# Designs tried in a protein design chat: VHH binders against Uncharacterized protein YOR385W. Part 17

Target 1, 290 residues: Uncharacterized protein YOR385W, of Saccharomyces cerevisiae (q08909)
Amino acid sequence: MRGFSGQPLSDDDNYRIEKTQRNTIPERLHFSRERNMPIASIFGTRGYFVFSSEQSYDKFKQTNFNISTLDADGVGVPLFHIVQSYNVIGKITRSSPDFYIYKYVLQGVQDPPLYSDCKVICQDKVFRLCKILYCEIYAHQGFFETKYDFFYPSKTQPVKKYQIIKQSNMRDLYSTLDGMRFRWHVKFYSDHFRLMFLDEDRLNYSNSNQKERQKPDQGKSKAPDFVIGHYTRTFSDILPRSTSKCSNLIIGEHSKPDSLGITTVPDLTQEFACQGALIHYLLHIERERK

## First folded at step 4 (VHH)

Design e02 (framework vhh_8pnl_2)
Fold by ESMFold2-Fast, scan of step 4:
Structure e02 (fold): chain B 290 residues (1-290), chain A 119 residues (1-119)
Amino acid sequence: as target 1 above (290 residues)
Amino acid sequence: QGQLVESGGGLVQPGGSLRLSCADAGFTFSSYAMAWYRQAPGKERELVARITSGGSTNYADFVKGRFTISRDNAKSTLYLQMNSLKPEDTAMYYCAAYEYGFLSDFDYWGQGTRVTVSA
């Protein structure tokens, strides 16, 4: 039903890490709750939308963008919109992105624009909902690996660029964010990706070296894979507004905010949401070509 | 379409012994915590024993001192050595694998292996 098999294990086994493991895991990843972020399609609009919460998605199903009053935390509107360009991925000139990710931002109507390219989607007497170009993704297809470059041209902070790397004979995707190394791990038979933090003990191991790590007796001093998120596909459903949920992204968070709207999403979670949006689009392209 | 596969169940008299095995279905065995659960007829599924990736073990009070959980990472196999079996141990035994972390409610389950203890 929900993409899981069997009965869930107890909270203390699932959510607690041993004291020694906690000391090797960065404090930024010591989460106390989960954020569920639905990924959905909208009839008549190309691409996919990422929502900041189940609550936000449920509200959006009723109103779409036809909303008379905007929530102060941005509940009921999408967080991101990912669209594939008409270019063939990795085949033509690298001067144009392969994917665009747009971000929805909430601004006061009386305040000066924070972004020069802010397209107004809707507004009330207090807030306007703007859509900005947030991320451009460039795919570089090689014989042995494909690299996805994430470029953030609309950020007011220094431009952040990183890569997702996928080996041609594997489905796993690797990235480095703020000096932390991550893997989206998936089994060949599944569209369920697990987002894992790679501890220092694992950073010196390529895919071939990880195979060797399976052989040492008794697990010894090596740290396990630490799961901080999930991507799961769902069967599409048809809703009254022709909005169809396609997949779910689940990312850990430090605390429970008062509201789960678009203004409440931590920066690191936003970066993982962009990666999850790409994963969703790549799986869609893969299925349509087969 | 990988799953965990249990084996080693059967019929045994009270006081007898059995060794259950669970083979992984193509995941990174050494990185997973593993557990044995059981479900007796007409009862809910309950935890019997678990073992972390580092080898730390934990047992339910009703099997403590009688059962031993172990793993062989080279063979990608989990074991449950059951000694001094009692009629109350009659159940379907299930193997489970899970990943450590704050979001580890995603797990893999086997189809189970039947253990019957009768006089």
Scores: ipSAE 0.006, ipTM 0.268, lowest interface PAE 10.0, mean pLDDT 74

Design e03 (framework vhh_8pnl_2)
Fold by ESMFold2-Fast, scan of step 4:
Structure e03 (fold): chain B 290 residues (1-290), chain A 119 residues (1-119)
Amino acid sequence: as target 1 above (290 residues)
Amino acid sequence: QGQLVESGGGLVQPGGSLRLSCADAGFTFSSYAMRWYRQAPGKERELVAAITSGGSTNYADFVKGRFTISRDNAKSTLYLQMNSLKPEDTAMYYCAAYEYGFLSDFDYWGQGTRVTVSA
């Protein structure tokens, strides 16, 4: 039901937290289940689509891309759509985003808008499906590192949410969300990224030096780094299909709803899905270069 | 398709007014949702105003009552009327056009126009 190519993940990829470790890990990361979120390409479209579940992806394929009737939980609709910008002037001046992430939003027709900028895609008697510009990603290349700024436009004032930092000649990606530090760790020659929570005391010398002004030997902990998610690639079909599953995001969760549509995705999982969508796109760009 | 070209920026005294324009030579202007963004030196880009293809508008709280976004589909032009300008409004102003459907996406950005508010 989960894992790469239908196979279960190894035991070292377990999201389980030992009892003694629970006191050092934020409660919001105490996961007991996993959500598998496919990333797919769709023939004739730009970019990539992140689905809230295998169930939602399968339902989407069955509809021949028709959305005349909306499921109450948003099953059969993509969660996110990521596209690369080709604005050359903005890239030279750093004035336009390098990537856009659009979010699909389901709400009742009688409910107030969840977001100020909501393009209505379709509407039935009960629900309205909207698509919004959810996240703008700006890439800043330097000699020692590349920074990816994740920027969320708001109704009142846009706020920079966080950065992903990639050191020169390394493939790992580092971020801080709500005071918590995370690492997407990948082995050399692999496209399997493990999303890890980093206990401050677990940072080794090189990692501490790269992230911020930390003393390498000050406050070192014995607690292990905790794996809370995965990005894994699958090979697409050789011949074009209406839709091709390219990769999987597997993120830990607190509970499993009966239906896994777009309305059921936790906020933190949505943030990690945006990061995973960028990882997927960066790998695609790297492969296209040859 | 088309490119967006901003104009109307300049130097103005506090309390003054400017009208920014964003022109598109394309045939599909009327289908685009349009936005004005600004970026002050050393600060993040921020959304100023938005207008849908149908004409519904939305504003950042810091410009409500002072700025008005509008569009003229016959002229393929977006406007930002800026009144009661403050030094804090000093920034490069950008227009952006978005057309996205269920699975499709098109977006265009202009080069920006500079607004300086000082004595």
Scores: ipSAE 0.352, ipTM 0.672, lowest interface PAE 2.4, mean pLDDT 76

Design e04 (framework vhh_8pnl_2)
Fold by ESMFold2-Fast, scan of step 4:
Structure e04 (fold): chain B 290 residues (1-290), chain A 119 residues (1-119)
Amino acid sequence: as target 1 above (290 residues)
Amino acid sequence: QGQLVESGGGLVQPGGSLRLSCADAGFTFSSYAMAWYRQAPGKERELVARITSGGSTYYADFVKGRFTISRDNAKSTLYLQMNSLKPEDTAMYYCAAYEYGFLSDFDYWGQGTRVTVSA
């Protein structure tokens, strides 16, 4: 991230909030700040870790899970861990998830477990850090579309789930959360995804329009989408590292928290982070195949 | 693909005027916030002026009242009108574009156009 301290970020963000209010953008998306969430790999551990902030990632790099004192806001530990199962995407029979997302949760030592089957990672006299199975992702490959089912077995009832839909020949991803419709949009030649809110006037789920929107002049025939986040990829060094940053998620934020640990992440931001983690993993799989 | 091209720089005497232009070559201009930066000899790049996609403007104190930033979405062109130029305005001027208000990274930069204010 290359930015200049002279930039009037707050004024620009306030202007955009005021402008979008005129277009009936939901209050939950009236952001005034951004949250930067690194995605990293750990040598010897499968999958990828999502951190709640750059400061949390930087602290984690120094200590890993060798933590004698846990921060009250959960600074210095990962937020999520996504792992691909050995069950290959596109397998006909589904007996297990294609991806697991684990969540790190901070609990008081004296408190009863919030979730069954919690795995204790580390503990001090006040807090324990637990790892829970947060989300199971099932990939269903159809002839023209792949659907990713996000299922929350430990946090919600089995009936409560949502889908991400991707056209087989396109890279964009579409989803609905809490009645709000979203699109992760990417140009075919890029790994930079923009997270957009789709209001009723601007909604377009048609797969036939994705290639046309890649042309600059086609964009002029559409109303601008309201961008609320970014996914950007950093190429990992081939040499082994104890911890390596692979990509970055930037999501809009309502406030300026004094601390950016795992306890400070809004629920909607957590869902976008889970989607971003899947995007990262799918790009990794594509890159492996070459 | 997306590329910004600056023009309009040159040599001018103190008190003179110049109009800089920045044309896009391959991206949707109207959705972007745009900025002018400059880099004087021996100094770091500094923000001169910014205009959001909706037309709100910001100016650095040292150019306020002398420079005007504007955009023409139909022509996909950004402008910087520079009046009452001073020798300390001598610099390479750069155009930049970014989407939405995160400003943590600019999407596009131009190659720059040189402005020299000298007698």
Scores: ipSAE 0.000, ipTM 0.153, lowest interface PAE 13.2, mean pLDDT 73

Design e05 (framework vhh_sonelokimab_d1)
Fold by ESMFold2-Fast, scan of step 4:
Structure e05 (fold): chain B 290 residues (1-290), chain A 120 residues (1-120)
Amino acid sequence: as target 1 above (290 residues)
Amino acid sequence: DVQLVESGGGLVQPGGSLRLSCAASGRTFSSYAVGWFRQAPGKEREFIGAISGSGGSTYYAVSEKGRFTISRDNSKNTLYLQMNSLRPEDTAVYYCAAYEYGFLSDFDYWGQGTLVTVSS
């Protein structure tokens, strides 16, 4: 329990400030390590892929889905695939998702299929790799804000699980997961987003009230920012590649996993990865318009 | 709580033209984006085109662009599909669909369809 991810420990006073606020931070966010998750594009395939680790991405780059043997922990396959919806009428009418997030799941060949619409990607004698619809994202453009509803079809329909809120004149994104408030903070002209936990001393715009029009005043609170993750963009080479890394997600975790494959990614990290995938896609759309 | 009723279907000779109508009742029609779909026997449902609530934006399936035109008259609560240069492969049941703009909904409001037969 030595500091939080991204908290600077440059001197004793900074360490003391972090210790003072530690008791207000949920145990679920007491991270001791970081997971690096690349976001990449594949030539000829729409959308973007999130990998569970740099190791998994490097192995995938060599083999793609042409795999004769699947790793027991899912090293070498993607974790998520985010793709923009092409249903024109649904986009106009807001009845279809704006984005789909598919999840790759490793399953024993002797086990029944997870869902009737589960797509088998590849299979060896022991495991099958399946692709399932994991999350649907609906964007609702309002006058002062845009709301992104994250809906999980695998649970209870038609209940939305949570919402990301973005003010129309700001780039920051706000969310609430399991009663915990979060902010993806970015500075002007930067594509580096810092994932922060918002304690009781800071405002969160996830609630539909007058506070949504106000930025949290960091100067009013003496508390430092509790950074638990990052989204960063990368520059690609001028030559096209069959698989190209576009950005990287760094999310805090409690312990070092036994493996860096898709089976070892904590549930909370998976949710932040879905948010990061949306951030990446929104930045892509923004660049395509300019 | 919008109800949709399609009309104007029938038998048309190849090369002919036909105009379909979709009359809406219930809530204010301009709050709904609307579209046309068709389904031939034994085939999947195919998107034809859609028009925004204001009528300011129209979208067409690539295969039908130039032959079919969508329009609406919000004062009459009516959606239209003008079909020109009809071919036997255009034979299908044509459906009008509406969705409430500005709300998250998994509900599609559909009419019962109108049969268009292009033959003889």
Scores: ipSAE 0.000, ipTM 0.105, lowest interface PAE 19.5, mean pLDDT 72

Design e06 (framework vhh_sonelokimab_d1)
Fold by ESMFold2-Fast, scan of step 4:
Structure e06 (fold): chain B 290 residues (1-290), chain A 120 residues (1-120)
Amino acid sequence: as target 1 above (290 residues)
Amino acid sequence: DVQLVESGGGLVQPGGSLRLSCAASGRTFSSYAVRWFRQAPGKEREFIGAISGSGGSTYYAVSEKGRFTISRDNSKNTLYLQMNSLRPEDTAVYYCAAYEYGFLSDFDYWGQGTLVTVSS
């Protein structure tokens, strides 16, 4: 039995002990580490970019897309690019997406094309970096709630994948992924969002009210189950033709070998990154409205 | 910032019961998962169990299952550990710790501990 060697237990030893025990939370959420995913703007380019790690972002700042050799794990390139649609006619008719999320994928030059809609961004002798349309987001504003529909045309043609719900009187966002219910919780005066897993017995995850904003420590029935990630805004210096870090996503991850590049990001982490990218863009739009 | 204070420890006869409390000062206690640990003299710190921010999800060390129950009251910023059928080997200092990232987080806010002695 690990951890009873006669030495005081470290936090790492506590994780080993806890990991071996029975748990009532879903196995997919048994996290022992965190992934930092910077969100940045690039001068002269619309929208925002999400990186798979701080190390990947730091390498990208040095090279941009002027890359002579692509890393085999995709270190040094963005994971996602989110762009707001400005198609006025499509917005009036409610027929065009409000946001597009593009995904960067790495494939071997010698291998057959993985994606027929791949736009080649850069290429070396071994790999090509492709940009594909990954997700379309449609916003439906109602009196009590705004609903964000996430459609994944690259996976289905273009079948709705899931929905994020925001109450009109709250800044919190609710979603369900693979039967698990999640909440991005924020205080009304803050830009720090906490990603929380909700009680499986909670039937009313979409019905936050104005009183909850005033009383964040409401007690058992109103409180999120536990935190599995964060969205935090950062202050940054912007230089002409530079890359500027705007915010950071921190998402829980399993204790398996670390991944710094775009090729080894878990699917659930990718979905939370897409949600975080939307949160970042919504905050930007909020501040730009006069 | 969360400050934690354990209380309710004391001397108990074998087979007895005891309820420990962990009081938190802070506005965001419901955002934290909380864990109970114990450390017996000359031994390593041992995990007992954990409870989610809402109280809806729990898990326990296999060896303590059925004897110990964790609960919380967020309106009072208090966590509880109900201990039943106490044995001399349960003699330890009991600690609570709060975690922001859930059950397996690196961020711990620790209390000073409360001593439980099980003897006749």
Scores: ipSAE 0.005, ipTM 0.206, lowest interface PAE 11.3, mean pLDDT 73

Design e07 (framework vhh_sonelokimab_d1)
Fold by ESMFold2-Fast, scan of step 4:
Structure e07 (fold): chain B 290 residues (1-290), chain A 120 residues (1-120)
Amino acid sequence: as target 1 above (290 residues)
Amino acid sequence: DVQLVESGGGLVQPGGSLRLSCAASGRTFSSYAVGWFRQAPGKEREFIGRISGSGGSTYYAVSEKGRFTISRDNSKNTLYLQMNSLRPEDTAVYYCAAYEYGFLSDFDYWGQGTLVTVSS
């Protein structure tokens, strides 16, 4: 008597965004939809690219940056590009970022420049696709923890956006955005990260549990898990086309816009995409050293 | 390991009620926290709610509160979803899922789903 095993679900069906009605969870994080954001490599280009949607990634695979007409919502171009710095001396002296995150933005050709340092990637008669330096990441490795500082670039004084903290004995990553605490939680020997909001009780538990990971969480019923996103690895084709999907980010969304291009991504989702890009790069570095 | 099988789906009129069951087999069911999810055609999967292994703690998605109630009977190894005041937009395949009770757990075991259609 074989039981009917669960029918295979599509990639979208295999992911979820958990919601809760507790007043401890900000309304900004009450999601009814999912945004699926592929992370891919481009043959001959360093680093990884984050796309605003599967739709945008699928269109980009067909055209790359050889685009004759740019979509008004930015469908078919990457959202972010993360690249690791090779400046070994700068890393040792802490004078150079460990990672750069570039953001792609659409600029009307007749509009005033949004950014003075914008690199034009391609353009049509209506729009230009610009690449700007969005974030610089500095890694500070200590004996008990590693800190990843995210900075807005500035000519006078870089403004620290936030910090990701990883304890040396754990794989989980912690951050604070807009006064809200978040955790990327990963299970033992898994590359599936859950992005969780941490309320007051959960934050206290998580901090204490960092030293007692082997004990079961008896406070789970008092501090509900609130999952707002996922990072998952996908199969990497050995013989890819010019682009190869490596992993996927799924982040909660309030509603789906009619178009899922780079102009449609909420600010908070953009920050989670930057964090997910770093997670992907760190996992890649870890696996290369195996 | 645990296996999950949903039942109780079918056609129901708007305003009607249905009770879905999720039968678990395998190791002790009370060691698992369990929840309900649904997916409508052409839409993303949506979390409905979950209940702790002991049944003492229940969490619901805001949109489902007041109409849907989750309960469990560990002596019968069964999870239930009571759905009241059903609307056409509740039409979906309903899934139950389980994970071992603990802060660091996720839903590790999924059922095959049961279809609920709300129409006249």
Scores: ipSAE 0.000, ipTM 0.156, lowest interface PAE 16.8, mean pLDDT 73

Design e08 (framework vhh_7n9e_1)
Fold by ESMFold2-Fast, scan of step 4:
Structure e08 (fold): chain B 290 residues (1-290), chain A 120 residues (1-120)
Amino acid sequence: as target 1 above (290 residues)
Amino acid sequence: DVQLVESGGGLVQAGGSLRLSCAASGFTFSSYAMYWGRQAPGKGREWVSGITGSGGSTAYASSVKGRFTISRDNAKNTLYLQMNNLKPEDTALYYCAAYEYGFLSDFDYWGQGTQVTVSS
């Protein structure tokens, strides 16, 4: 993991993380590994693709979607595809989303379909690669903040929603997932976002009066900021190609999986990948205006 | 507003040559990398070649390497593709596009295309 404020983990930072992994930090966030997830563009296709690993991206760029044999763990195919909505009428009436996130799912060709809205991308004798609508994002601009509503349509589960909140005078983004509060923190004029868990004790301490802050045991017992991921822009693909790596998303992982394909990505990591994809797209839109 | 206009396509016999041009306007041409893509009937868009803003570095799809040469004239705001030893499988509508450094999409300053047809 990279340390707080984007510094690489030193021995001191590693010791700090181990000390912080007590009481106030949920077990779900006790990471010992990193997953690198490239964000790339594909020539002839609008939007951006998130890959489950560097290995998966490296395999994909050799074949794109011209795949004769699909890997059983989904190595060599994208995890997500984010695309901006170009439905002008729906956008004017505020009835259509601003962004769509599609998810790639591997299914057995002989198994009953899991999704009726599956768009078949490619298939071999054993597996079918399907693309499904995973998330719709709606942006609501106010005078003091912008809210990004993440809507997850589902036929078998209740509709799941959460928000990313951005203050109009800041670049930082805030969200709550499964009762846990997170911040994507960035310094001005930087494209390096640090994904941090917001310790409830620290939030409560900030809301307390000045006298409480001066208690020696209270100040010493507060958990330090806990970095669980990064979004970084890359300069490796300055020359346009059939696929171009644009940025890298790094998220904490509990244990090394047997494979780094699309079938091995934890649920929480998938949500952070969706947020990272939005961050990448927002930076693209911002830069296009300049 | 950004505009890209391709020209130079046509009908040619296998083994022949064509030179495509892409006239750019509405942006600082020398500050953008440029590339050529193509689309044959029933196929998606395929990347063909790319060139940096200065013209100092180029790249090619394996299918055209050694046969095609990408170049640019920044004084004339024009991108070129010299196509030699053309094959029937090179038959496609050819497009040019500008690449905004580090942010690339299908619709970043795409042109309308010029048709290349190679007979056997």
Scores: ipSAE 0.013, ipTM 0.513, lowest interface PAE 6.3, mean pLDDT 77

Design e09 (framework vhh_7n9e_1)
Fold by ESMFold2-Fast, scan of step 4:
Structure e09 (fold): chain B 290 residues (1-290), chain A 120 residues (1-120)
Amino acid sequence: as target 1 above (290 residues)
Amino acid sequence: DVQLVESGGGLVQAGGSLRLSCAASGFTFSSYAMRWGRQAPGKGREWVSGITGSGGSTAYASSVKGRFTISRDNAKNTLYLQMNNLKPEDTALYYCAAYEYGFLSDFDYWGQGTQVTVSS
């Protein structure tokens, strides 16, 4: 019958990035490695945490935030924390922030305060671990689609606005980052989302609704959708732990990182991690509903 | 040393307008979502309006939607609330708040408030 647990990636589903046709994909998406980023819950804390690696997650499980010495690359601390906006009894507004994403940043105690307004979580003689408000997500439910607007309130980087679009009759999520169009594709009632790059020809044909245009397969570019990442749910542990892994994000990397801590995550990967965190939270909300 | 100082309250007749200001200091103003709340005599605090750190999105309580406008000037570290078509039931102490996530996921900083009195 139906499987109701985290599924391993099949060889067919785990499309190897190195085998992708280079002429149809921007060079910045030519990945040769994969980064595994666990999403976990912490007992007594609302929301979900995204970790920069399996190694970082495993170290965090041993220490939590009871850390006497911080790793120089940020191994053993979370990368992001997503939390649904505070549920106040009697709050009725549909245009309030629906989710907050906080980012953990490692700062030298003697360095200039680039993140002077961050919440200090812990510190040693060399580093402090800070938590900053990184992103606010607003959900706008329309009749035919739902839009999730991502606002970056931080002054430490250019304020960006982008959105994720979900059609009401589909579970797929669409986004545009740095002029590149992406799709999180899922089938049926599966919890496995595949992150795909959409080439320009496919984007034009899918959004044009032009019946006079030649078929997409007659165009100059005839390339398959290229998978650059995955979101998969994980089966919960039988034995309770203070930290429980709920799902996993897998995103392409250009090279093997020297370290797997929070300081080693590329900017584009951080954005996909934020999107994956939202996907996880939306699935949680769907499963909480009867 | 975070500080929030509200101003612009006063006495106004029903149908009138007031503009409230909240001067923020001691934190990176643009990194925080800001909110206006109010407390009428004998009632608990209620949320009135909210704005994201960038100012790109706003939200309003049903009781004030269409009459109040929240805005911010990040260069001046100032939050505003433009109140139009005021009603006697809008009489309250108005205060601003900065939202920062902690383990409790609540408001970290509150101002002292500015009194708004609407006469019939």
Scores: ipSAE 0.000, ipTM 0.095, lowest interface PAE 22.5, mean pLDDT 72

Design e10 (framework vhh_ozoralizumab_d1)
Fold by ESMFold2-Fast, scan of step 4:
Structure e10 (fold): chain B 290 residues (1-290), chain A 120 residues (1-120)
Amino acid sequence: as target 1 above (290 residues)
Amino acid sequence: EVQLVESGGGLVQPGGSLRLSCAASGFTFSSYAMYWVRQAPGKGLEWVSEISGSGGSTKYPDSVKGRFTISRDNAKNTLYLQMNSLRPEDTAVYYCAAYEYGFLSDFDYRGQGTLVTVSS
C-alpha cells in the first residue's frame, strides 16, 4: 500500500493505455503526462482551495491574494474554493446546499464581466481575478447509499446536474460525466483514492438498479477498468504559514499546455478537481467524527 | 406539486419598462436556483437570467445585461424580473423556470408564461 503523503505514479498505476485496450478507451482519456493539483487551507478562511498545478501553488504561497501583477495564464492563483455550508436547519431539512464550490476566472479589465455575479478579488492594469459560484452540492443520506447532487448553473444552458453515488458501507464514489462512467476507488483504512474509467461493456454501476447498488462493492474481486488519476493526503510544512498543503490530486493530462495556470485546465480535469475537493472535505469530516 | 405562476406581462413601447413576477410553490424556494427564459414567436427557448437560491448571485446573457435585473424575495416565495430599455426583439412569452438534469430523472419546471409585447 502506498503512504498517505503525495505519491508518484507507480508501475501499477497505468493511466497510459496499453495498445491492446486502445479501442475500448475514449481518446479523451489517452494521457501522456500528469497534472499535480494541490489542495490547501488558508489561515482565517474556511474550506479548501484547489490549485491548477504545483507551480501555481508555490507562487501563491509567497504572495497569497496580495498580487501586483496577474499572470496571463493565471499562474499563482487558486482554481477552486470549496466551503461547507453552516446552515444547520437547511442540512436537517435537506433544502440548502451542503457544499459550495467557487471558481476563479481571469479576464481583461476592459472586457465586460463574463458573469454578473463576478466578485473581483484583485486586479492589475491588464487583468482582473474574479470569483464565481460554480457548483452547489447537496448530500442525500439513504439507507443503502448517499447521493451527492452537483448543480452547475450555466450561462447558455439549464442547470447541469449529475450525481456522485456512494454505498453506505463503502467509501468508493461513482459518477458519470459526458457519457463516461467513473469510480473513485479506495482500499480499506486508506485515504488514497484511485480515479478509474469504467468500460461501458462492464456495467459495474452506471445502469445498475437500486438492488445492485446495495450489494457489497466487489472491487477486490475485479480489477478497475483504467486509472486516470489519484487523490492522496499529504502533510504540510512544519513552519507556520498562511497556507498549508493538505492533499494532492493527480490527474492524467495531454502534453499541450506551455503554462500550468488556471486558464490551462481542461474541462474534464476541472470536474475531477471538484470531485476531489469533495472527497477531501468528506475525509476531513470523517476524521473529525472519530 | 411544483407550481410556478408568472404575471406582469403586457404591451409596452420601445424604451419602456416592465416588472415580471413569479409565485412559486411546492418546493423549498430558497434552496433552488431560479431562471427566466423566453420564447419569441416561431423561435426556440432562450435563457434570459439566473439567480442562485443561497447566495444572491446573478447571471445574464449579453443581449439583456445592463437592462434586465433578476431578484427574489424568499420570504414571499417570489421571483422578479425588472426589464428596462425594452426593444422589439425582447417580444416573447417569458417563463419562470427551475431546471436540473440528471441521469435517472430530470427536474424541468416552468410556468404557463406571461406575454411581453414591445411595439408601438
Scores: ipSAE 0.000, ipTM 0.093, lowest interface PAE 19.9, mean pLDDT 73

